# Designs tried in a protein design chat: VH-VL binders against Laminin subunit gamma-1 (lamc1). Part 19

Target 1, 169 residues: Laminin subunit gamma-1 (lamc1), of Danio rerio (Zebrafish) (Brachydanio rerio) (q1lvf0r505to673)
Amino acid sequence: RDDEGWKGKQRDDSSVPVQWSPSSGEISLISEDYFPIYFVAPDKFLHNQLLSYGQNLTLNFRIQRHDARLSAEDVVLEGSGLRVAVPLIAQGNSYPGEETQTFVFRLHDTTDYPWRPTIKHADFQKLLYNLTSIMIRGTYSAQSAGYLDNVSLVTARRGPGTPARWVEK
Short names: E, the ipSAE of ESMFold2; O, the ipSAE of OpenDDE; V2, 0.75 times the mean of E and O plus 0.25 times the DockQ between their complexes.

## First folded at step 12 (VH-VL; framework fv_tislelizumab)

Design i2 (from g2 with heavy chain F100Y, light chain D53T; at its last look DockQ between E and O 0.75; V2 from the best seeds 0.00; counts 0 for: pae E 2.7 > 2)
Fold by OpenDDE, look of step 12:
Structure i2 (fold): chain C 169 residues (1-169), chain A 118 residues (1-118), chain B 107 residues (1-107)
Amino acid sequence: as target 1 above (169 residues)
Amino acid sequence: QVQLQESGPGLVKPSETLSLTCTVSGFSLTDYYVHWIRQPPGKGLEWIGYIYYSGSTNYNPSLKSRVTISKDTSKNQVSLKLSSVTAADTAVYYCARLDYYWGYFDYWGQGTTVTVSS
Amino acid sequence: DIVMTQSPDSLAVSLGERATINCKSSQSVSDEVAWYQQKPGQPPKLLINDASTRESGVPDRFSGSGYGTDFTLTISSLQAEDVAVYYCQQYYSRPLTFGQGTKLEIK
């Protein structure tokens, strides 16, 4: 086992090495200041993820310090030139803490799941169809680390129903 | 009471090094970051940079090659050095406090005017 | 660098009337925008953080809004003491950058 291809990234697109803990299996990032560092999902989570529409992105996460500043972009999805994001506490999730918690995010454009900015249903589908990035904010305070594990993107099995249609522009 | 106060020479000759000190009180440099920001006469604000708790620094790329920020935590002081100054570096220089969670400045010094002139 | 562009550069508003200052970022900065008020001979004073959160002690007539690239500072009823230059600032990424400022005067 290793970091499974996860990378670290800052908002200025600079790369940050991800640390892997053999004992816990967690990957970690540490920041010296308040600017966030993100875990960047490996390729296996990307590309055509249309079947993940309406399904959950789940992850185990903890932070080194209990004092955390959340942002509107703690979980970020990018695809088809579109970008949407949510705070870590979105969709009923609790504040991160020193103990590992499971965070769940439904990949849906409904107003009940406030991905921001709000985009049209068709655009959300386009985003997932050409998913190019999943970023999970790893650091939430200065001189502090975040720990990520067990990330899962649930995909639905093809059923007899008609797939959602969208027009590519 | 939170206070920041800039000090240093108000006049610097071209090509010399501008040197300022920010003395803080009412809080610890172990709990908050102190940034430097400047404002040329009649113009807007330009962020210069700051120093991490570890002593590492982060500077505006536009000034990086000429800027050095240091600190003495025991004296509650943060220092700014700007080398090779020109008339373009004439400005009011501020030090400002930043909460270590955020990137906005809640407390500012009164500022100190530095004029670059022969 | 993220460029913050304010509009207008100067604004004259009658006492008691609404003043609106806009700020646009060159790229999305989420809600990580602050607004400052600066009076002559004084340092900037923080008014709003996180695009819409008023700092303690800031009058209710001041409000901020916006997300992404378009932000607005509104003074619902201009008072004489509100004459100043106002700046927006993004703290989404380094380097921290400010708008060029908007000079607000009484008409």
Scores: ipSAE 0.759, ipTM 0.904, lowest interface PAE 0.8, mean pLDDT 93
Fold by ESMFold2, look of step 12:
Structure i2 (fold): chain C 169 residues (1-169), chain A 118 residues (1-118), chain B 107 residues (1-107)
Amino acid sequence: as target 1 above (169 residues)
Amino acid sequence: QVQLQESGPGLVKPSETLSLTCTVSGFSLTDYYVHWIRQPPGKGLEWIGYIYYSGSTNYNPSLKSRVTISKDTSKNQVSLKLSSVTAADTAVYYCARLDYYWGYFDYWGQGTTVTVSS
Amino acid sequence: DIVMTQSPDSLAVSLGERATINCKSSQSVSDEVAWYQQKPGQPPKLLINDASTRESGVPDRFSGSGYGTDFTLTISSLQAEDVAVYYCQQYYSRPLTFGQGTKLEIK
């Protein structure tokens, strides 16, 4: 298929279908339960992503209705046996609404509204060295939907002289 | 004012089916989930399960094969049936309202005692 | 299933003194823990949600804390009406599970 392998999962690891809209190019998750459902990133965002340290994870997101309760674990990173998370509004992001917004999360251990739990500088780098999971919470109440688009994981690439930044998906 | 009230027979014979009804007032079953929770005498609380808005169900795996939960939104009622009961099913049975957003219970019924005995 | 283990099973504290009840989960539940008070012959009453948020009408001597696997309920100055059994509950994952309870007594 043309899809890049985004999956939907609940916290108990049960699978939930991800829906795709050809007209908008968004993927979505739909809930009948308060229980969070997460978009789970495909393989291309995982493994050795150390070059993204200090760079941004960006995504476009909206909810079906203004009816959301955020959690401590709206965006979750796992790697090298380590796990960190933030609420969706961390690091200066706006509360989600019906209109698509860009959310930006710096992949660094020392940010305003930091990743939790707090881990050492070296441990954040270890996490990104063997990144095994990126989860983005899609549903924020019962009978709700969340829509995700344009996920990119910025990498720093060393070239002659000044480092260049490139957007990767 | 939010209220939940459990009703049903207090005595059930072994191998028979326990049948309880929770009647709610002060809120609508279209807005909130109601769960069943039980407490054996002198012991802790055990979550039983609930029914989704869609009509599908979620039950505690330890009881799953014996539990049926249903609802009648127009009557403000949620029902529990537990089949093939034994003395281990003797408990106080509660219905409780789930918070609108999260999985904790902000209002509880008074509970009804069910004894399984010959 | 996520197991919630409370300690101690029972606790006796003098009036006016601090009471501390612990709850440990078998895996991380972030801050998604609630605390309930249950007096004899009554249903449980919700005290704390999201580990530390006091419910409306709950006296300010009750406080909760914790994140991950270790949670506490604290009563800063015990009063006679606080004699009850206290339960923690996680709502991070299904099935929803409760701790076994901690009986709090005066003395």
Scores: ipSAE 0.444, ipTM 0.786, lowest interface PAE 2.7, mean pLDDT 87
ESMFold2 (binder alone), look of step 12: mean pLDDT 92; pTM 0.937

Design i3 (from g2 with heavy chain F27G L29I T30S V34W S56K; at its last look DockQ between E and O 0.71; V2 from the best seeds 0.00; counts 0 for: pae E 3.5 > 2)
Fold by ESMFold2, look of step 12:
Structure i3 (fold): chain C 169 residues (1-169), chain A 118 residues (1-118), chain B 107 residues (1-107)
Amino acid sequence: as target 1 above (169 residues)
Amino acid sequence: QVQLQESGPGLVKPSETLSLTCTVSGGSISDYYWHWIRQPPGKGLEWIGYIYYSGKTNYNPSLKSRVTISKDTSKNQVSLKLSSVTAADTAVYYCARLDFYWGYFDYWGQGTTVTVSS
Amino acid sequence: DIVMTQSPDSLAVSLGERATINCKSSQSVSDEVAWYQQKPGQPPKLLINDASDRESGVPDRFSGSGYGTDFTLTISSLQAEDVAVYYCQQYYSRPLTFGQGTKLEIK
């Protein structure tokens, strides 16, 4: 699959073509105007992702234009009828640039990792238990492109014969 | 500084076409989004639509069948046509430029009053 | 369409007192709300963008707040020149929509 099942959508749910680059291995979205277009994650990132609670969502991203305008809802999670979002620079991430950067978002409800709106610990876990959507904003200005690669959703598991904790893999 | 000035007839008869022009000075229309907004007497603001500097348009669905927005780059002008007018189209009509990137309006014209009456 | 509903439709506030204007959207618009002031006989003037970011030249007695569906514009100490109609506007999605306006008067 050239786009690996990723879709492009606007906030009104209208579809936008996702482009794929075999030379760079990136997918991209190209804007027509100032309304954001989102990369929408395929099913393999969705459904029961409770094991990712307290773990990282990571992605590689770059933009075509240096004068990007960020928003409060650059990364959006939906699940179990709940919705949370963060700006791209949340949690200490740098502003996006023309060079690919890794962006890291911890899936946790503590004030150190403020997703908006604030929800209870149990509700964040409920959201991840039935994750229905992950959206990563791809376009940050008119007539510009955003390029996404290497999205991973880290999971935890208990190790044999040791004090149990959830670990990053 | 960028300035916007609306012009056109102040009186239009019912069922005819309202035509307005926004003349832009101190900047080029080739670089921005240009909107039309109207305000009936004593009422609030209604977004009509915009033209993108590429020529693409978007219109308020409530007016879409009657609205045409166009540009003339050589005259640095943006134009509004609203067909089949009624008394409900009586309003002050504004042209406005959106702030760079997003859809809020940083520059407004002074407005021109259009009355629809027989 | 996203409906923006302001409250109250009008308010009267004594000089030097705090004025609060509310705006509610029919669905989440994140922080993508602008506030405009329209004085009699003038076009609207942008005051606040992104719910809370004051435009250059706007007095610091004007502040905005909110996220999601509930937004406020606050004037901390009303001045005579603040008599106007105030509008909120969402730019989260098309079509762009305005609140119905709130008329601010001096008591």
Scores: ipSAE 0.313, ipTM 0.727, lowest interface PAE 3.5, mean pLDDT 86
Fold by OpenDDE, look of step 12:
Structure i3 (fold): chain C 169 residues (1-169), chain A 118 residues (1-118), chain B 107 residues (1-107)
Amino acid sequence: as target 1 above (169 residues)
Amino acid sequence: QVQLQESGPGLVKPSETLSLTCTVSGGSISDYYWHWIRQPPGKGLEWIGYIYYSGKTNYNPSLKSRVTISKDTSKNQVSLKLSSVTAADTAVYYCARLDFYWGYFDYWGQGTTVTVSS
Amino acid sequence: DIVMTQSPDSLAVSLGERATINCKSSQSVSDEVAWYQQKPGQPPKLLINDASDRESGVPDRFSGSGYGTDFTLTISSLQAEDVAVYYCQQYYSRPLTFGQGTKLEIK
């Protein structure tokens, strides 16, 4: 068991090493700065994730300090040249704390789940169809760490449905 | 009430080093990030850099090779050094406070004018 | 670097009328934009943070909006004391960058 391919990244695209804790199984990021550092999901979460549309992205997460500054881009999805994001407390989630919590994010374009910026239904599916990045903000305060574990992207069974209205080129 | 005051020589010769000090009162410099920003005459604002709690610094890439920011906790002062100055470095220099949760500046000094001239 | 571009460079508005200043970023900066007011001989004064959150003590006539790349500072009813240069600033990533400024005058 290791970091399972998770990477760390800053908004300026600089790489940050992810720490792995053998005792807890968690991966962690720490920042001396107030700028956020993100966990970057490994390849197994990416590519064609169309079947995850309407399903949940779940993760266990805790922070070293309870005084966290949230942002509009705490969870970020990128694909097909599109980018959407939510705060960590979006969709009814609680503020992160020192104790591990489960955070749940529905991958849907409905107004009830306000991924920002708002994009069309077809575009959200295009994003998932060519998912190139999942980023989870790891640090929420200066000189503090964040701990991530048990990230899961739920996929639905393939069944009868409406054909895609777009052609990927 | 937190107050910031910049001080230093108002005139610096070309190729010399500009040296400024920001004296903070009404609060400890240990609890915030401290930035330097400058404004050439009649122009906009340029961020220079800042110093971390740990003393680590972060500079604007455009000035990185010439900038040094330091702090003296015992004096509650933050310092700026800019080497190899030219006329382009003539500006009002501000020190500013940034809360460790934010990326904007809530407290500014009045600024000190530095003119680079032979 | 993220470039912040304001428009217009200068604006003249009659007293009591609406003043609108725009700021565009070269890439998305989410809502991490601040607006400052600067009067001659003074340092910038923080007006708005997080694109739309008015700083304490700032009059209600000042408002900010926007997300991503397009941001707007609005003064609903221009007052004489509002004459100043206004700057937008992104704090999404380093280096921190400012718009070039918009000079607001009374028509």
Scores: ipSAE 0.765, ipTM 0.905, lowest interface PAE 0.8, mean pLDDT 92
ESMFold2 (binder alone), look of step 12: mean pLDDT 90; pTM 0.909

Design i4 (from g2 with heavy chain D31E, light chain L96H; at its last look DockQ between E and O 0.70; V2 from the best seeds 0.00; counts 0 for: pae E 2.7 > 2)
Fold by ESMFold2, look of step 12:
Structure i4 (fold): chain C 169 residues (1-169), chain A 118 residues (1-118), chain B 107 residues (1-107)
Amino acid sequence: as target 1 above (169 residues)
Amino acid sequence: QVQLQESGPGLVKPSETLSLTCTVSGFSLTEYYVHWIRQPPGKGLEWIGYIYYSGSTNYNPSLKSRVTISKDTSKNQVSLKLSSVTAADTAVYYCARLDFYWGYFDYWGQGTTVTVSS
Amino acid sequence: DIVMTQSPDSLAVSLGERATINCKSSQSVSDEVAWYQQKPGQPPKLLINDASDRESGVPDRFSGSGYGTDFTLTISSLQAEDVAVYYCQQYYSRPHTFGQGTKLEIK
């Protein structure tokens, strides 16, 4: 296993190297900078992901410090010229800590910390039909490290009773 | 109690180097970044830059060829040098403490006025 | 660079009345906007972070709102000590940029 095509980027589109740990299977971003650095998903998570509408984006994440400050844009989706984001604790997720946690984000407009800005259900489907970016914020303070693993995008059933296929990094 | 204070000569000749020092107290430069920001007379605020914990720097692109920021953690000081000054560099110069998590400035020094003239 | 444009450049409001200052960014900055108050002869003072979060010791007559590109600072009942220049600042992306300022005066 390696970084599997994950990239590191800041909001100004500048590139940051992603670190990889063979022993843990995690990728990480480490920063002395207060501007967020994001894990950017590789191509296998992108393009036509309409079958994931109403399903979950799942990730394992931990930070080196429990006192991180979240933002409105900790997880970002872009597609078809649309962009939505949520804080890491959206949709009932716990605050991140030093122990790896599973974070779950439903790819739908929900009532608990929904994706922002609010868009129509049809536009969310359009976003997923041509998904161009998934970004997961890795750094949460001026001296910060974040560790990401096991990103998956759940695929809806193809027909009655057909099991969903799992998408893994 | 958090305090920042700028110091340095108030008058600098054109083409010479402006040198300022920010002395901090009530916090450690190993915990917080300090930025330099200036304000020309009657004008708005212009961000200059800062120095990372590693010693690398981040400067406003419009000034980067002329600016040098350094620090001395043991003296609680952050220094600014701006070379090849012109009248356009006349301003009040502030040092300001960055919030630990985000890019807003929670404490500011009182500012020091620097005039560039012959 | 993300341009922060304030409106109006100058505003006169009667004591006890509501003052509204707007700030517009050239691209989305989510809620990552701070507001500063600068009284004559003083450095800027942080009032609001994250568009709406009032700093400790700031009177509750000051409030902020906005998300994306449009942000507002509101003073619900103007006091004489509120005469100042107000600046917005984005910290979404480098470089840090400030609005040009809005001068608030008593009418």
Scores: ipSAE 0.450, ipTM 0.789, lowest interface PAE 2.7, mean pLDDT 87
Fold by OpenDDE, look of step 12:
Structure i4 (fold): chain C 169 residues (1-169), chain A 118 residues (1-118), chain B 107 residues (1-107)
Amino acid sequence: as target 1 above (169 residues)
Amino acid sequence: QVQLQESGPGLVKPSETLSLTCTVSGFSLTEYYVHWIRQPPGKGLEWIGYIYYSGSTNYNPSLKSRVTISKDTSKNQVSLKLSSVTAADTAVYYCARLDFYWGYFDYWGQGTTVTVSS
Amino acid sequence: DIVMTQSPDSLAVSLGERATINCKSSQSVSDEVAWYQQKPGQPPKLLINDASDRESGVPDRFSGSGYGTDFTLTISSLQAEDVAVYYCQQYYSRPHTFGQGTKLEIK
């Protein structure tokens, strides 16, 4: 086991090394300041993820300190020139803490599971069809670490239904 | 009561080094960051930088080559040095508080005017 | 660097009327925007954080809104003591950057 290709990134696009713990199997990021550092998903989570529409992105996550500040962009999806994000506590998830918790995010454009900014159904499909980035915020306070494990993107089985249609501009 | 106070010479000659000190009270430098921000006469605000708990520093790229920020936690003081000053560095210099959660400044010093002149 | 651009540069509003100041960022900054009020001879005073959260002690007539690249500070009913220069600031990424300021005066 290793970091499985996960990378670290700041909002200014600077690279940050991800640490891997052999004992726990977790990957971790440490920040010296209040600006967040993100886990960047490897290629196996990216590209055509249209079949993940309506399915869940799940992850196990914990933070070093329970006193953390959340943001509107704790989980970020990018694709087809579009960007959407949610806070970590979105969609009924609990506040992160020192104990590992499972976080679940439905990849859907419904108002019940709001991704921001709000985009059209067709655009959400386009985003997933050409998913170029999944970022998970790793650090939530200065001088603290975040720990990520067991990330999963659920993919639906192909059925006899008609695929969603969109017009590429 | 939270207080920040800037101090230092109000006049600096061109090419010399500007040196200021921010003395804080009512909070600990182990729980809050102190940033430096300046404002040229009649102009807007420019963020200069700050020092981490670890002692590492983070500066505005526009000033990085000339700026040095240090701290003495035992004295509740944060210092700013700006080398090779020119008339463009004439400004009111503020130190401001930022906690380790936020990126905005909730408390400011009154500011100290520094004039660069021969 | 993320550029914050305010509009207008100056604004004159009658007492009791609504004042609206806009701030645009060169790229998305989510909701990580603060607003400050600065009166002559004084340091800036924090009014709004996280785009829309009013600081304690700030009058209800002050409100902030916006997400992404477009943000607005609104004074619902201008008071005489509201005459000042107002600044927006992003803290989405380093370096911290401010708008150029909007001078608000009484018409």
Scores: ipSAE 0.781, ipTM 0.906, lowest interface PAE 0.8, mean pLDDT 93
ESMFold2 (binder alone), look of step 12: mean pLDDT 89; pTM 0.873

Design i5 (from g2 with light chain D53T S93K; at its last look DockQ between E and O 0.78; V2 from the best seeds 0.00; counts 0 for: pae E 2.7 > 2)
Fold by OpenDDE, look of step 12:
Structure i5 (fold): chain C 169 residues (1-169), chain A 118 residues (1-118), chain B 107 residues (1-107)
Amino acid sequence: as target 1 above (169 residues)
Amino acid sequence: QVQLQESGPGLVKPSETLSLTCTVSGFSLTDYYVHWIRQPPGKGLEWIGYIYYSGSTNYNPSLKSRVTISKDTSKNQVSLKLSSVTAADTAVYYCARLDFYWGYFDYWGQGTTVTVSS
Amino acid sequence: DIVMTQSPDSLAVSLGERATINCKSSQSVSDEVAWYQQKPGQPPKLLINDASTRESGVPDRFSGSGYGTDFTLTISSLQAEDVAVYYCQQYYKRPLTFGQGTKLEIK
């Protein structure tokens, strides 16, 4: 068991190595200032994730200090030239704390799950179809670490349906 | 009461090093960061940089090669050095407080004017 | 670097009228924008953070809005003491950058 290919990244695109804890199984990032460092998901979460539409992205997460400042971009999805994001407390999730919590995010464009910016239904599916990045904000304050574990992207069974109109050949 | 105060020579010759000190009170450098920002006469604001709690620094790339920021936590002081100054470095220099949780400045010093002239 | 561009560069508004200052970022900065007011001979004063959160002590006539690349500072009813230069600032990523400023005067 290791970091499973997770990477760290800052908004200036600089790379940061993630730390792995053998005792807890968690990966962690620590920042010295306000600017967040993100966990970057490995390839197994990416590419064609259309079957994850309407399904949940789940993760276990905790922070070193109970005091944290959230942002509009705590969970970020990128694909097909599109970018959407939510705060960590979106969709009924609680504030992160020192104890591990499970966070759940539905991958849907409905107004009940307000990924920002708001994009069209077809564009959200296009994003998932060519998912190139999942980023989870790891740090929420200076001199503070964040700990991530048990990330899961649920996929639905493939069923009968009409091919998407937005798919370009 | 939160206070920041810039101090240093108001006149520096070209090619010399500008040296300023920011003295803070009403808060600890262990709880906040102090940044340097400057404003040329009649112009906008330019962020210079700051020093981390660990002592590491982060500078504006436009000034990185000439800037050195240091601190003395026991004296509640943050220092700025800018080498090889030219007339373009003439400005009001501010130190400003930044909380550990965000990237905007809630308290500013009054600023100190530095003129680069032969 | 993220470029913050304000518009207009200068604005004259009658007392009691609405003043609107715009700020556009060269890339999305989410809601991580602050607004400052600077009067002659004084340092900037923080008015708004997180694009729309008014600082304590700031009059209700000041408001901020926006997300992504377009942000707006609004003074609903201009007062004489509001004459100043206003700056937007992004703190989405380093280096921190400011708009070029908007000079607000009374018409």
Scores: ipSAE 0.729, ipTM 0.894, lowest interface PAE 0.8, mean pLDDT 93
Fold by ESMFold2, look of step 12:
Structure i5 (fold): chain C 169 residues (1-169), chain A 118 residues (1-118), chain B 107 residues (1-107)
Amino acid sequence: as target 1 above (169 residues)
Amino acid sequence: QVQLQESGPGLVKPSETLSLTCTVSGFSLTDYYVHWIRQPPGKGLEWIGYIYYSGSTNYNPSLKSRVTISKDTSKNQVSLKLSSVTAADTAVYYCARLDFYWGYFDYWGQGTTVTVSS
Amino acid sequence: DIVMTQSPDSLAVSLGERATINCKSSQSVSDEVAWYQQKPGQPPKLLINDASTRESGVPDRFSGSGYGTDFTLTISSLQAEDVAVYYCQQYYKRPLTFGQGTKLEIK
């Protein structure tokens, strides 16, 4: 039972259980309706992550059903009272499918890596200085599931199937 | 052609239970959710709730102690019961279709007027 | 609950002129706003989804815009058949909520 501290939440802050598969090493969220459920990253990805500015957040993801509705807020970062988000296909990523794909998001404030709302370089760095939340949307339709694996933040990472770690501060 | 039709008594006495049925055609209740929405005379729209595929329900918190929504997929019907009604529950009641991907309603019934009066 | 507040409550516009209806949410709803048109004795009709995407069959004089908390429905050249009450609706989170409506009339 190794979800590595990931939690599931809806936009109204209600908790949803995260499922774990020992054989695949994936965690999953299961939906009954349209309303998005997010994977919420554990503390090891949070706090002072300023050294990750300009680096990649990467993840492996697949959906149970090919019918997906993306949103403007599929990946969400919060820190220092600031909040930015992107659709899952932002920055050249492909639409999710039933086969696992790698998604890459640069933590950078230029239009080439379009986090929204647009914020200045200093504000993006302030966000990462006191990072309080990383949310990755797991569900994209009713009666479906999303499967997440291999989340890494370039400052520290392991090989496939193991989330990146940081030393606690 | 997609159709939704509300039916039920137009007059309900205070303190009794309002019971309505939405009968659908042109689509399956296994492929879409049907929501209940009401509109008091001369006022705006209020979402009531719906029933999940699993049989679990989701209701507007303002009404949930009094509302029960159920379905009968073999009859293409979704039912609404609202207990302990008052004059404030007088409204046009709509059923409306929502697919699995969006939170907005593409097809609505014609509505049925329910008046709570003795 | 997310409160959707429309302005104005009523609006009179001359034929062929621009009509603008505003909707403000009590918290951010991203772009997850729909607009409906309701004529007397009829159910609401969906016009716009995701703040700015017109539904199939909706005339191109209808347009929507907005992100976050401030949303606008615009009718670029008012036609007689556009006389109705217009509602915004958020679907960002439960409960689903509607604005109070804006009555549009010909001046």
Scores: ipSAE 0.468, ipTM 0.798, lowest interface PAE 2.7, mean pLDDT 87
ESMFold2 (binder alone), look of step 12: mean pLDDT 92; pTM 0.936

